# Miniprotein binders against Peptidase M20 domain-containing protein C757.05c, part 3

Target 1, 375 residues: Peptidase M20 domain-containing protein C757.05c, of Schizosaccharomyces pombe (o74916)
Amino acid sequence: GPLNFGYLSWGQHSILEQDSVQLISHQSLLPAGDNLISLHKSLVEIESLGGNEVNVSDFLKSYLESKGLTVELQRVSSNPTVRDNVYAYLGSQRNTKVVLTSHIDTVNPFLPYYIEGDKIHGRGSCDAKSSVAAQIFAMLELMSEGKVQEGDLSLLFVVGEEIDGIGMKTVANKLNADWEVAIFGEPTENKLGVGHKGNFRFDVYAHGKACHSGYPQEGFSAIEFLLRQCVKLMDTDLPKSKLLGPSTINIGTIEGGAAANILAAEAKAEVFIRVAEDIETIRDIAEDLFDTEHSEIKVIQYSPPQYLDYDIPGMDTVVLAYATDIPYLSDRKMKIYLFGPGSIREAHGPNEYVTFSQLFEGLNGYKRMVMYNLR
Short names: E, the ipSAE of ESMFold2; O, the ipSAE of OpenDDE; V2, 0.75 times the mean of E and O plus 0.25 times the DockQ between their complexes.

## First folded at step 2 (miniprotein)

Design a09 (from tA with R56K R60W I63A E64R Y67R)
Fold by ESMFold2-Fast, scan of step 2:
Parts: sequence; structure tokens; C-alpha cells
Structure a09 (fold): chain B 375 residues (1-375), chain A 89 residues (1-89)
Amino acid sequence: as target 1 above (375 residues)
Amino acid sequence: DKVTIKVEYNGETFEYTFETPEEAIERIKELLEEIAERGAKEVTIEVTSEDPEELKRLAWEIARALRKLGYKSVEIRVEGNKVTITAKK
């Protein structure tokens, strides 16, 4: 249907802080999206919970076209609702050296936009509409400064990151656009992500033969077998990363047996390994220990570690503890950065926010990263 | 836990005082539905409470109700022990 222009507002607002008498004027005499803060506000005010991103995609298409960009909507799904990724670039060159990319979906529940002191609250205000707004203004400012040309820079905004990555999966498989550098936006407190550990989660089912515990030679304990194999895993030196540190092993649950005087016929463990390096070697170790005549392994999650580029001079770095859409593009031969305003610790909670200073610092960071990679 | 809510629409102002936040939410949602059905394009709501966390929760519930009623622009401003919500269709 038509775009909802009723989200645009005009006028001025005053805000008084709880513990100090400070008036903050918001200049809404400009149309929504004429500056970083008003664009961020427009994006946050548009509800885009996972599965219902159509209005924010439509807004972005209209907004970016109004700024002179060529915009494509890539259909991800139509049922039960229309879901579109947004891809924007200068002129007719779809392939660009650098792409700035972020997700436009948010987690439940929706939280309204409001300002309190230096903090801008709202669902997605931090994760990741802060990155979206900063990336758009990085593009617009570089365009106005004559620093980017057709083929240099594009914008890619995807749906479904918070649920199953369907937006970026659709990009990887069907967008048919190539880049040399991708800059992913997520809350990193405006620091370059160096990488994050992978996840290897599996369940082990061990099988024995019940018998009287006073005559153990007549049976086989599933519990004893499973415990011994788990100890061997915990005593194994797993591959380590110079950047990410050691791989870690957690046996989250262990259960089995019927009674203290009966050898256990069945036992189960849930194992979660945070993978710093070489997930294939860790899988082989797990299969050697747990895929035996007395047990089988069921893989629940298998995601390799992600190593990122962080070679931008003068920018701080951080090791990340959360997953992103990066794995869906990790098989491509390109540089990948992760950077964005706000803290992941404030995301997904009831008090999600980003600060005014973090938004402007993010904008400057994206401009610096783009220009460095266009050298 | 006394809560006061002031509602302004079409040049008219109404003020309500509630002993509990739950009573405030229920009655204000009913009033907002009536106001929206009467075709009010703009609504301003002031919520006053001595409990800052309850004040924010009330403001969020009212903002959600306004959005469900078709108000496309809903802005919240925090001013000490008072929150102002401005809604436009």
C-alpha cells in the first residue's frame, strides 16, 4: 500500500530532566530524516518487530530515493506478511567496493520513543536503528562532500536478524551483488569487533545395561561411561585463538539412572562448547569421544568462530559475546567489520537506549571506515 | 501511589486522579478509545506520579493504546515527576 507519511512531525519540543533543570529543544521544524537525530527518531517510531518490517522497508525506500539513491526492495517473503530487504546505491552500478549493512527488525515488545537527558529510548533505538541512521548519514555526508562516486558505496538493510537471519540468507543466495568490504552495524559501543567465538552445542545419549550394582560385571553403566567420556573432553586441550582466547567447555546438564543400587541403562548430557578456533577439530574430538558403540551424539548448533577486520587506525577494539548476520556472508572473499553505536547490554531489555553522543560518534566512525577502505 | 492524568483534546481538558496505576490504565484506555472514535486528530496526556518506574510504565501503556487507535506520531517527554504524551493521527 501507500507509505505512511503520518509518522512525520513538525514543531519544537522541550524536555525537562528528573534530577536537574535542563531544557532540551528538539528541532522538528525540519522534516523527519533531514538530520541524524530526526532520521533515527523516524526509524524508531516505526514498529518493525521481526516478521512485521514492511513499513520500515517502505519508509527507507522512499527516504533514500528522496536523497538521490537508486533503491531496490528484495522480497524475502510474502506470507503471512510482506518482508523486504532494502539495497541502495548510486546510479546504476549494483556492485560497490564497500557496503554498509544493518538489520531493521527489532525484538518484542515494542517500546515507544522518548528522550530522557542525553538518552534516546525506544525499541530498536540501539539495536540496530542507531547503526541504520548513522550508516545512512555517513553515505549522505560523503556524497555531499564529493568523496564517494558510483561503484564506491552501498547500503543494505535486512529483515529477520533477531530470529533466523532470513534477510541476510536471502541476500547471500539471491541478491547477486558483490562487495570487497562489508561494514556490519550492531551495538559495539563504537569499537571495532575483533571477532566472536563460535557455538558447538550437542546432546550425548549413552546406553548401558541395567543390573544389580553388587554384580556390575553383569551389566554396563551408562552413567559411568558418560562421566568418563565427559572428563576426557574436559581434560582435552582444545584449539585456542590469539585474539579470542581459549575454547570453553560447559556440560550444562547430566542425567540418568533409576536408583543407587541399579546400574544405569540410560544417561544423557548437554554439552555447549564456545569455539575459539578450528571447529572441525573440535567436532572430530567430540565424535571420537561420544559417537561410540555405547553412545551417540545429536548436534543442536554448529557455528564456526567469526574473525573480523579491525585494522582501522585510531579505533578501539572489542571482543564480542553475541552472534550476528556475519556468518551468512563469511564464505565470501571480502573484508568484514563490525561496529556501531550503543551497548548490547542495553539491547533487548525494557530500558533500551542510545545516547546523542554515541549516534554522532557512530556516524563519524562509519565515515572513517568507508574512507579508509576506499584508499 | 496516587496517579494524576490530564487529557487535552479539541481545546477541552479533563483531569483524573487514581489511587492505583491499574485503575488509571484501565480507565484511561477506555477514555482514549472514546476520544479516537469521536475523530480527535491530536491528544495530549500528562501523567504525574511520585514513583518514577510506575510513571514510565503508565506512559508506555498509554502510548501503546494510542498507537493501537491509529495515532501515527506518539511522543513521550519526561519532566521530573511528570510525563507528557503527545499523539497525532
Scores: ipSAE 0.000, ipTM 0.247, lowest interface PAE 17.6, mean pLDDT 83

Design a10 (from tA with R60F I63R S73V)
Fold by ESMFold2-Fast, scan of step 2:
Structure a10 (fold): chain B 375 residues (1-375), chain A 89 residues (1-89)
Amino acid sequence: as target 1 above (375 residues)
Amino acid sequence: DKVTIKVEYNGETFEYTFETPEEAIERIKELLEEIAERGAKEVTIEVTSEDPEELRRLAFEIREALYKLGYKVVEIRVEGNKVTITAKK
């Protein structure tokens, strides 16, 4: 606008003059006692890097028992350190209609808890101890309001999500509890996840016959074979999803041969496909190209794309570009939601944070999702 | 001890005085819900109490109510026995 015009005159008094007002951080106005923010702080201050989750599991057992919940620690591993999943419910009914679930492990390195303005910093403050704290208080508030009873709602907190999914794999195989609805907590900016691509990772080993490169008819090049098959894969129309987009192919490494003047006897490639749709058809394509008289395939990772439930009226949706523990429960006949406070873009980095408003919005979201599924 | 709460939105100011913090918390939560239903985009709340711990508890309860109604707290100011909270949606 024109700088020679203005609605405020020189010397106009400000209602918020700095000279007479002390500015204070959000930290200085936190009361003592048990609340969403104090629970989140306790969780973040307990280091739970993948493999060393024992202290946070023990804390959650004691905390949830103090609130009147029945709590089970499910042993995932004992060596070198004890690792336990935490499962909590009302009374004696282990099967509940709805389970709220999140992971309690964090990525390296540990970052200390601190508050700056509206932001709560610390490792796991966003991914995923924000979801853990919000889910716990959703249950506690619904209990206090008389809106949930035995058999309605449980809490499941798992180890090892950030590395290999060992916690949720142990749940899938050994917990022996059933649910109709699972609500997974991850940083989705408090939006319902609609789905995420699957992972198909495999190694290809190609076999040839070494010979003088001037007489190629006397041998077979493993490198030439592997390169041609990789090009065919990259030129293949893979199944795509209207919701998730196209499947993507990455040949992460390729190696082989002995010298420029010798046909290669051996070659290897590592292939990673982000699967948008129909993982079985993509596997058939890979086996047709790479499981041949001249090569073999070794599957390293095989997890289908996840299409999620997002049928809750009035809640925003988002397409996710990251993997979760959802695939380990995807074979069950249940509704699966993905929702949680914070942004995945801030996770795993040196400045990980969640905001106060995101935590309370997450709490409200989980309560809404639980009540909708208990209607 | 007496608690005074002033709420400002859309150029209007409302002032309440309570004998207990419990009465203050109950009334302010009701008022904030009404303000949110009317679509107010900005709210300023001023809390005065002679007890520092009472002031901290009131400020926290007000912030929690604001966050639950979808507001973001953008500023907190402390001047002696008074706290001013500004929130935007």
Scores: ipSAE 0.006, ipTM 0.524, lowest interface PAE 9.7, mean pLDDT 84

Design a11 (from tA with E53R I63A S73V I76Y)
Fold by ESMFold2-Fast, scan of step 2:
Structure a11 (fold): chain B 375 residues (1-375), chain A 89 residues (1-89)
Amino acid sequence: as target 1 above (375 residues)
Amino acid sequence: DKVTIKVEYNGETFEYTFETPEEAIERIKELLEEIAERGAKEVTIEVTSEDPRELRRLAREIAEALYKLGYKVVEYRVEGNKVTITAKK
């Protein structure tokens, strides 16, 4: 057998080539997946505008499997393009105590990745690929530290949040996985969301009878009717919340008529209400004003307000002025948190960014939230 | 494993070597608080570790500590087994 004369060669690293340690001068960021910043860069550089998320879903499947996770692609739609949610967990246990979840679609237009000072720019760099990257590294670091095991923690990344919520709707109806705690990622400036207002959007169509404006008794003005009903709506005190504040009314468009000398036969308004509380009473008010002998209402969106868990010691809280995918899971008996790096005020615009500090703080926050809920 | 942290501010350079990442995090946070109290407007920190997971954790904790002291990270550069962080306030 071998005489094993190599014993005296151990500890001679200073005279041997360094195959495992390479120093790369003047390289700025490591390749994809080596750290939080390089993963975030990889995610932002993959275009995933709503409806075209296939490449980022495929990237996440391959990346997460390379880190030892079991990964499922849940088909949401196949036409005109393939759209898949990504669900990842340890081993074979699909149900976990905690799920970290974010959306992977972005709004138009695509903006390229670039760094300027402390800011990382790019479409989705803030909303919500900052949350995706931070949640992934929270999972990976907790795994590395031996703090999570099979059944403790999963990752769920969904398509279509920015358009119609189709990804999370598909999760709610067909994924067949259960959690005790869901932690949603969105730009909250690394503060716990206490809740967000609901959305009630509807169109009003008003009908009149055209006639010569000098003889208004011979007809009925759809415009005058619609304007008077809209003023009544704007003068109505809507339900308000101690936590979320007042409900707000916006009449976004109003149109009708043919000419200044003709009573309008038709008129239309688009109404958007941000609902703080009691969406059913607000619907009843709208129906009383607009579902009449001279008008009808067409409901476009009807989503109630959401109240969230914010019981984690030492974390700041914030009231949010935007809607999320949370309503699609709200009927389940689970704790729901909302938290993530960056500001929603910088999302959707031409200068979308997240800072290096916000990404690192977000990672720390997700680790803290997971460990608190596994205590 | 060993962690080396080099800190540059106001023309001075300090270099520390630690046996564990936990010791490195504790000591660097104390040093950064002292640097901030002395009125330094710019700080550059170089972190070296042969463990990529520990390097990521150290860089994160340092960036977060700088943020809490009122600094903004203006540069984050990864070069093999080291990370250089520059911060200003």
Scores: ipSAE 0.000, ipTM 0.217, lowest interface PAE 17.7, mean pLDDT 82

Design a12 (from tA with I63A E64R I76W V78I)
Fold by ESMFold2-Fast, scan of step 2:
Structure a12 (fold): chain B 375 residues (1-375), chain A 89 residues (1-89)
Amino acid sequence: as target 1 above (375 residues)
Amino acid sequence: DKVTIKVEYNGETFEYTFETPEEAIERIKELLEEIAERGAKEVTIEVTSEDPEELRRLAREIARALYKLGYKSVEWRIEGNKVTITAKK
């Protein structure tokens, strides 16, 4: 019908324009054969929204085994879908001096792969499949150059970073592999992270007593209570860090009530705090405001701020405003670096991209960091 | 074990030394309630302890007490064996 005709016309026009730009970029910027860009394309084209990473995990197992690596799939969960971390190394030596690690899950919604000029677009093209592709080729090139051997370097790709960290939590508790150095991939504009803020995410449930709004003395408004407590939180100056700056508060959602003429019996808010310093004090503040006779707090995420290693000669540094999976390995005595191509400012949005130059610079950066730590 | 707490408000400075962190927390909460009741709009507190974990716990308890007393701006900084807490209404 007419709806189907309109749909086809719009789809064909967009596809042709994207194909034209992609063809020009391919002839000008993309190397022939199996390379960094073709691997990155394959990864981005595989949808791996949080909770549905199975296809990208299976792809990575097959790809890395085809390159001569030993690969383990670590089961994270089976319900509602199978979710596996990918751990790869040379030969039989599971413990390596250095591990390159990134997450393979992406945020909603899925965005298709396409090239426009120097920009490679797609969901996860920047966060964090850019890091995954660059880390894999760092290992493959170092292997080809005879610069790494069994026990030197491994690859670890985890699920669930964007939601709850379940992949890395499973690594921390059950993988039973040890490293002296971990290099985490995230969009840092190819600069060494000096540290990042922690995450404190919680839900607040407020309880009142419904009654006729014309006789408010007969009840208690859950909405009024929750709003007043949220204002107190937002007016609170949280602990600050000299290196990381201020903590930030976001009330992401607020809901409640049944009708304008009824005092609300129930209300709920979702709160997200980016923690610069002292997550324990911030939790105490939240519990004082929200763990009351009229409300309770449900902690969803509780990850302290992290301070990182940035001692690689000649590499630029950056302070990061977002959290990573690093906290789940922070109790281990190892060096931890954070580095990767692209900008976090381009991640999660409708126009997510990484550039060709950023991918190649990232590859070179990972090779440099690995070799420095194997010196 | 020994904890030293220095409190400054309205141009006056008071210094206290305690044998245990528990004694320090209890006494300082009482003092902060008295200071807030007297209408002090700004308070600076310095805590010294050789135990870094106990120093953080003391800072947390003091900051919590200050927030409950209506101080909206509470900033703290740990440097070596000392934490400095500045609170404003």
Scores: ipSAE 0.000, ipTM 0.168, lowest interface PAE 21.5, mean pLDDT 82

Design a13 (from tA with E64R S73T E75R R77E)
Fold by ESMFold2-Fast, scan of step 2:
Structure a13 (fold): chain B 375 residues (1-375), chain A 89 residues (1-89)
Amino acid sequence: as target 1 above (375 residues)
Amino acid sequence: DKVTIKVEYNGETFEYTFETPEEAIERIKELLEEIAERGAKEVTIEVTSEDPEELRRLAREIIRALYKLGYKTVRIEVEGNKVTITAKK
């Protein structure tokens, strides 16, 4: 077929080649972490699966101190590994009007950092190290521009959001710092969250009696019991909200038994419900199904749905189907926003990513939100 | 737009109509403090407004006030120009 692209491609190629060389040279001359993309890369490359956040906490302390911030590590736990929240501010004024906050833990499994086209891949590249990097650079740019002073803005990065909220629970109970406005980072596609579903996570332990599978009358299968109860749960119509949508059920793991020819003596399931409304009715349903003669439940997380502030002019809004650490601070007299780069739909999966444009838009969004609340 | 707020607890019902959302927020916070002081375990609040954005703002402020008083929002029902919030201690 006809070759029509030659006329424009030579001019475009020349311009793009020079711009690319100049950009690469500029990036290679900067210290590690000295731009948004480099900081994001450093954060993603540090494995921080829930329970193993020590290296990313230590990195953030050193990095933020190198930028002139006062940094505190708040001990959350010491065994089996040290787990620290990171709290950073200007000078000696510990209480600030605005705090930018995100979690630094990620879900399993770890995925390596790599770039493909406009996409930056890696575990936590979207959820939530995109928010962490964008929030840090929002603060650094506002400092450089002379737009924030001591007492205006702080950064708070917490452990354990993806499991049990232990990091933010420790902040709520023991940090003894106060703010008028909190801006939570999570993948919201750079839109203001109006509200999000609650979390009800519990483990089910089922008990049976092992015996030869050819003589099942001599025993009781923990697996068969647990499967039947899980099916009843999945077939149950849970409370729903016109604003937040339906409640959703996920049986995240199921395990048990020893061999195909032996009735299972023990079985376990991990259940996660995203709660649209009426968490107490959902709890009662779970207790009726799983707190029985043959099973017990262990509640891991119990958080009702949440409503948020979204009163910033010119910013788009979104309803979110996932829960955050926000409920642990919602009893405080403060404005709470939820905003961050990337899509939650790309998080937790094998191909997690955030785009370059989403990171830069997120940075600009956090700067806008901070300045609006300092007006 | 006119805002109507109805509060129910322990068989008692209170109904108020306001000309502004700001008046509605101020008055309802005061009433909820009295209800909490009386030891009410469960409260149901019904908010009616013709403006959907105003309705959402009012619901958010009410949920926040309830949480500050030790209540947790259990149920939120949205039906047309009305939001019903149920909260429990």
Scores: ipSAE 0.000, ipTM 0.111, lowest interface PAE 24.0, mean pLDDT 82

Design a14 (from tA with E64R E75V R77E E79R; at its last look DockQ between E and O 0.04; V2 from the best seeds 0.00; counts 0 for: pae E 22.5 > 1.5, placed apart)
Fold by ESMFold2-Fast, scan of step 2:
Structure a14 (fold): chain B 375 residues (1-375), chain A 89 residues (1-89)
Amino acid sequence: as target 1 above (375 residues)
Amino acid sequence: DKVTIKVEYNGETFEYTFETPEEAIERIKELLEEIAERGAKEVTIEVTSEDPEELRRLAREIIRALYKLGYKSVVIEVRGNKVTITAKK
């Protein structure tokens, strides 16, 4: 049968779209921030490229305080510009059972807000100001419905996700607030993320001894050594995950040598592994193959796979290929969900958008997730 | 911190409990070598430990031993305080 979320039937998408259009038509005459669509518009119109998030942080502080929330700005940096995370909650209780969290920085370049048909365009309209707006209205609606009280729910909006994670790193080390459940917003097409693969990227430098190729016994080929070790890696079945599938190996570049008639003294390869399970065993395999008398490894990126909670009845699931801020909180004893409106495939591009229906579905999804975890 | 290891091959299940992870690793390596010598093409190992760091370390050692014994396909499932490893030649 059709999926019933209690307060919304997902089988009624056409009716939801009609309601969204009517709501937008009505709300086009309202002041900024009075509804989901006008808040989303206000957020998208405020440029918040990575490193320049101050105006959107200040807007969120004023907006959330105007709605009766206690708001803290957590200083992440002051040089060259002020950068603040935004943390909001009811009353005086800083620790809450559930936190809704998203990033407020966007990638370059800035793109203007505009509407075309059912699509809302603009930089950050999808990634991740769609999640920010939906999470804020989830809290505001739950407050107005009397369904959340002091200690139940907070909002956390962070800077710097798209570059180095500095905002969430600062939260992990210095915010001094605890939660039992975190719900991360990212474009997941309103599906629960089950997890995402990790990244293991390294460079291999191989060393040989140049000599005349007609007398190979006088030297040692760095290229031949490197090629043989790379083939062994490619022939290795890496650990697999039942949830995430297989790990993948890509040798992205290979170079070396001076001329066809000279044994190569030096060779280099760049290797990128998408890790489904057990990054430590994969690193051990790589070190056994490439950390030798004839070669060395330089690790460029080392991030383990992330497994998430997706135990909410009636919600669809998805495996994600992109990285998030989740690893910075993964050592805490808490449930972690990943969910948000829009498609990551449309993020970062020149035509970034989210649809009206995706925004309203995202709002309803966050409300459902919060209520499930407060049951 | 007790460690429990269940091993299934050829339709039979064997269960062991150890007081330390060091004892568990030493014994399981011996058992896996014996199982491989008997020509078992598929083996399933379930590891249970209340310490998540210990659980991950134990699983890693088992996976390494399986690869050294010629198992080509290793599928890992982590659920709570358990890791299930299914290996095939």
Scores: ipSAE 0.000, ipTM 0.477, lowest interface PAE 10.2, mean pLDDT 84
Fold by ESMFold2, look of step 3:
Structure a14 (fold): chain B 375 residues (1-375), chain A 89 residues (1-89)
Amino acid sequence: as target 1 above (375 residues)
Amino acid sequence: DKVTIKVEYNGETFEYTFETPEEAIERIKELLEEIAERGAKEVTIEVTSEDPEELRRLAREIIRALYKLGYKSVVIEVRGNKVTITAKK
């Protein structure tokens, strides 16, 4: 209920919120009642490993309906398990100016909820149930303050982000809701994501002529050729982005040959380039180096960089190296933001956590972003 | 030099031969726009050229056109004097 929002039952909003956050971060006692911390706890305690999201979806439906929202469960699959996206809004207007969105699945394995000092531990406590909880309370607080109306704001929580992206793909193809602005929740340390680099992955197959290594003029070494071309690639100044920084190259594997005394007849490399700008030029460079009389290339992945909106004055920004569901909506003509509590460095690991202050700063950030876009 | 382009979409295969790479580029861009307008979610293009520099230039232009038309998942196979490009939306 509204009386328990933000654990403000103890005093004045502007000064007690700050004091309450500091005291809670250093105390073992959880605030009583229905608030941001209790919602986050409930979400983290519900196991929602990828492919097993039904319980968290059902919880969210009941919770959001209890707050006066209209909730649609979008069935993504029923076999082997029921997997539902959650879409919520005020009244009957399914199209809204702004949508707050994040994912409700987590990576393996499940980790229990507990608090240690100022840290809230558990699987999904950071990625991404911190964003989910903060987004929900951003909407609830704005509703309570009279600052959002039917048609202004919706919530969209999807399954499968960590494994196959099927939740957001199903939204893109079948939900049939329109938005002018989408605010995606992921761990960005409460900074606006400006974008992420693209992916160009390819394999190189080099071909030579075997012979005894003592008489190399009688053959052609596939390994030596491949090594020389890889060094040329690594020495090339790839296109840079003012916003995203440099492209990066990883020669992930290299293999070939039969024995030390035999010139290699065959060699292979697996190359992964994180693309900052001008993927076409990078492809041309790779083709010039590796599509030759002695080798060919097989492209495995070719995805351009993603650029995001970050036009909210006074908010810090960050370039992100991890993938999100954003590309499934990137073909729409809308503003797209990326923002959320916590650090990706702590997510997915055995000690996943978010801090109390990160969670409350995230809540305030979402409220600010929504209000900016409803102006 | 002559350029051969094979295009496959919606279960059908079409083959075109052009006298110049400039003609090939213009015509394939028009064809890809038509294919995209018809809603094809996957298209495969095979380019054959005896001139390796022309082959690479043609492939580059085709890939760029596919990207601008909204195809994102592109696989490129290069074998000898042929480049095969498979693109999905």
Scores: ipSAE 0.000, ipTM 0.093, lowest interface PAE 22.5, mean pLDDT 84
Fold by OpenDDE base, look of step 3:
Structure a14 (fold): chain B 375 residues (1-375), chain A 89 residues (1-89)
Amino acid sequence: as target 1 above (375 residues)
Amino acid sequence: DKVTIKVEYNGETFEYTFETPEEAIERIKELLEEIAERGAKEVTIEVTSEDPEELRRLAREIIRALYKLGYKSVVIEVRGNKVTITAKK
């Protein structure tokens, strides 16, 4: 049947179909009042770069309390800034059958909110404030429909997913809430993740000896060493999974040296391997390359590939090439789903966006997933 | 839920059935140690469970055990209620 996009008046949908390429002013497309689109806008307009999530956490607390939810702020850190996870539920039952969870931090840089045709742009518009907004409205609609009661459903929004997973680590260790089902919100093109790659994130520090570049034999370039070792890593045939595909390497940052006429005494790279298979072998390869007389390795994240639940009839499935906060809860006896609006291909980019349709499909997806698991 | 584990190494195939995932996890660790002691360079493990969560946990525990035993290449294939793990030293 026609997807009843209940919150878009027919008039607004017709404008979006006709004006596919126009930068539409915020005022003309946003439905009046409190709705999915207005909530998503409010979330995206609040800067919440990793490590500076306080404003979005405070907003979410106030917003969810205004909807009649009990809201807990779980302190992750307070120095240099306050960082709080947000946990919300009905009444007093902290343990719920289902939890809808996503992250509220975003990558650098902040990008302003704007609408272009059917696309909603801004940092976090896709990753993952689309999931956050859709999860909230899934709970609110199910509550209004009388389909969820106290103890059925909670919301968990965490900080620092994009950095080191400290938010979800703090949940795992200290929140003391139990769930039978966790539904993680990430950009999956509104498909159920069958699994995702693991994370092997590490920093490399290379050490050299500075000298005049005209006499390179009197020194040792940390940059040259680091570059050569990075090339060796990239040229290595890493383990692959038939399900998850190849392991992939990103040299995300490279820095070092002082000037063009001086051999670099110091260099650093930040490396991220998306692990399809055999994280220990990948670690061993990295250690062999980067734990040397001229370099040291610092592991930032170590999480194996994950297999997920996808047993919901009539939902499409997808294999995901990125990792999430799921590993931090994987030791719990619960079902774990991964689902959300938008594409990871648009995440972290300069033109990050989610479409209106993707948001509403995401909302309906979460409602379906919750109801399937409450039966 | 009933767990079935099929193990292939050194040209031989063994099949085990466990009544609980907890029993399966305990026994598989012992089995993998024995396989490693026998000098198997390659091992294939097929795990079957009708509970996707149990299947996931079993697969994870198997993989962790294989790595601890010095297997440096692991390939995982998931098909419905079955996970196939192929490990090489």
Scores: ipSAE 0.000, ipTM 0.143, lowest interface PAE 16.1, mean pLDDT 86
ESMFold2 (binder alone), look of step 3: mean pLDDT 83; pTM 0.814

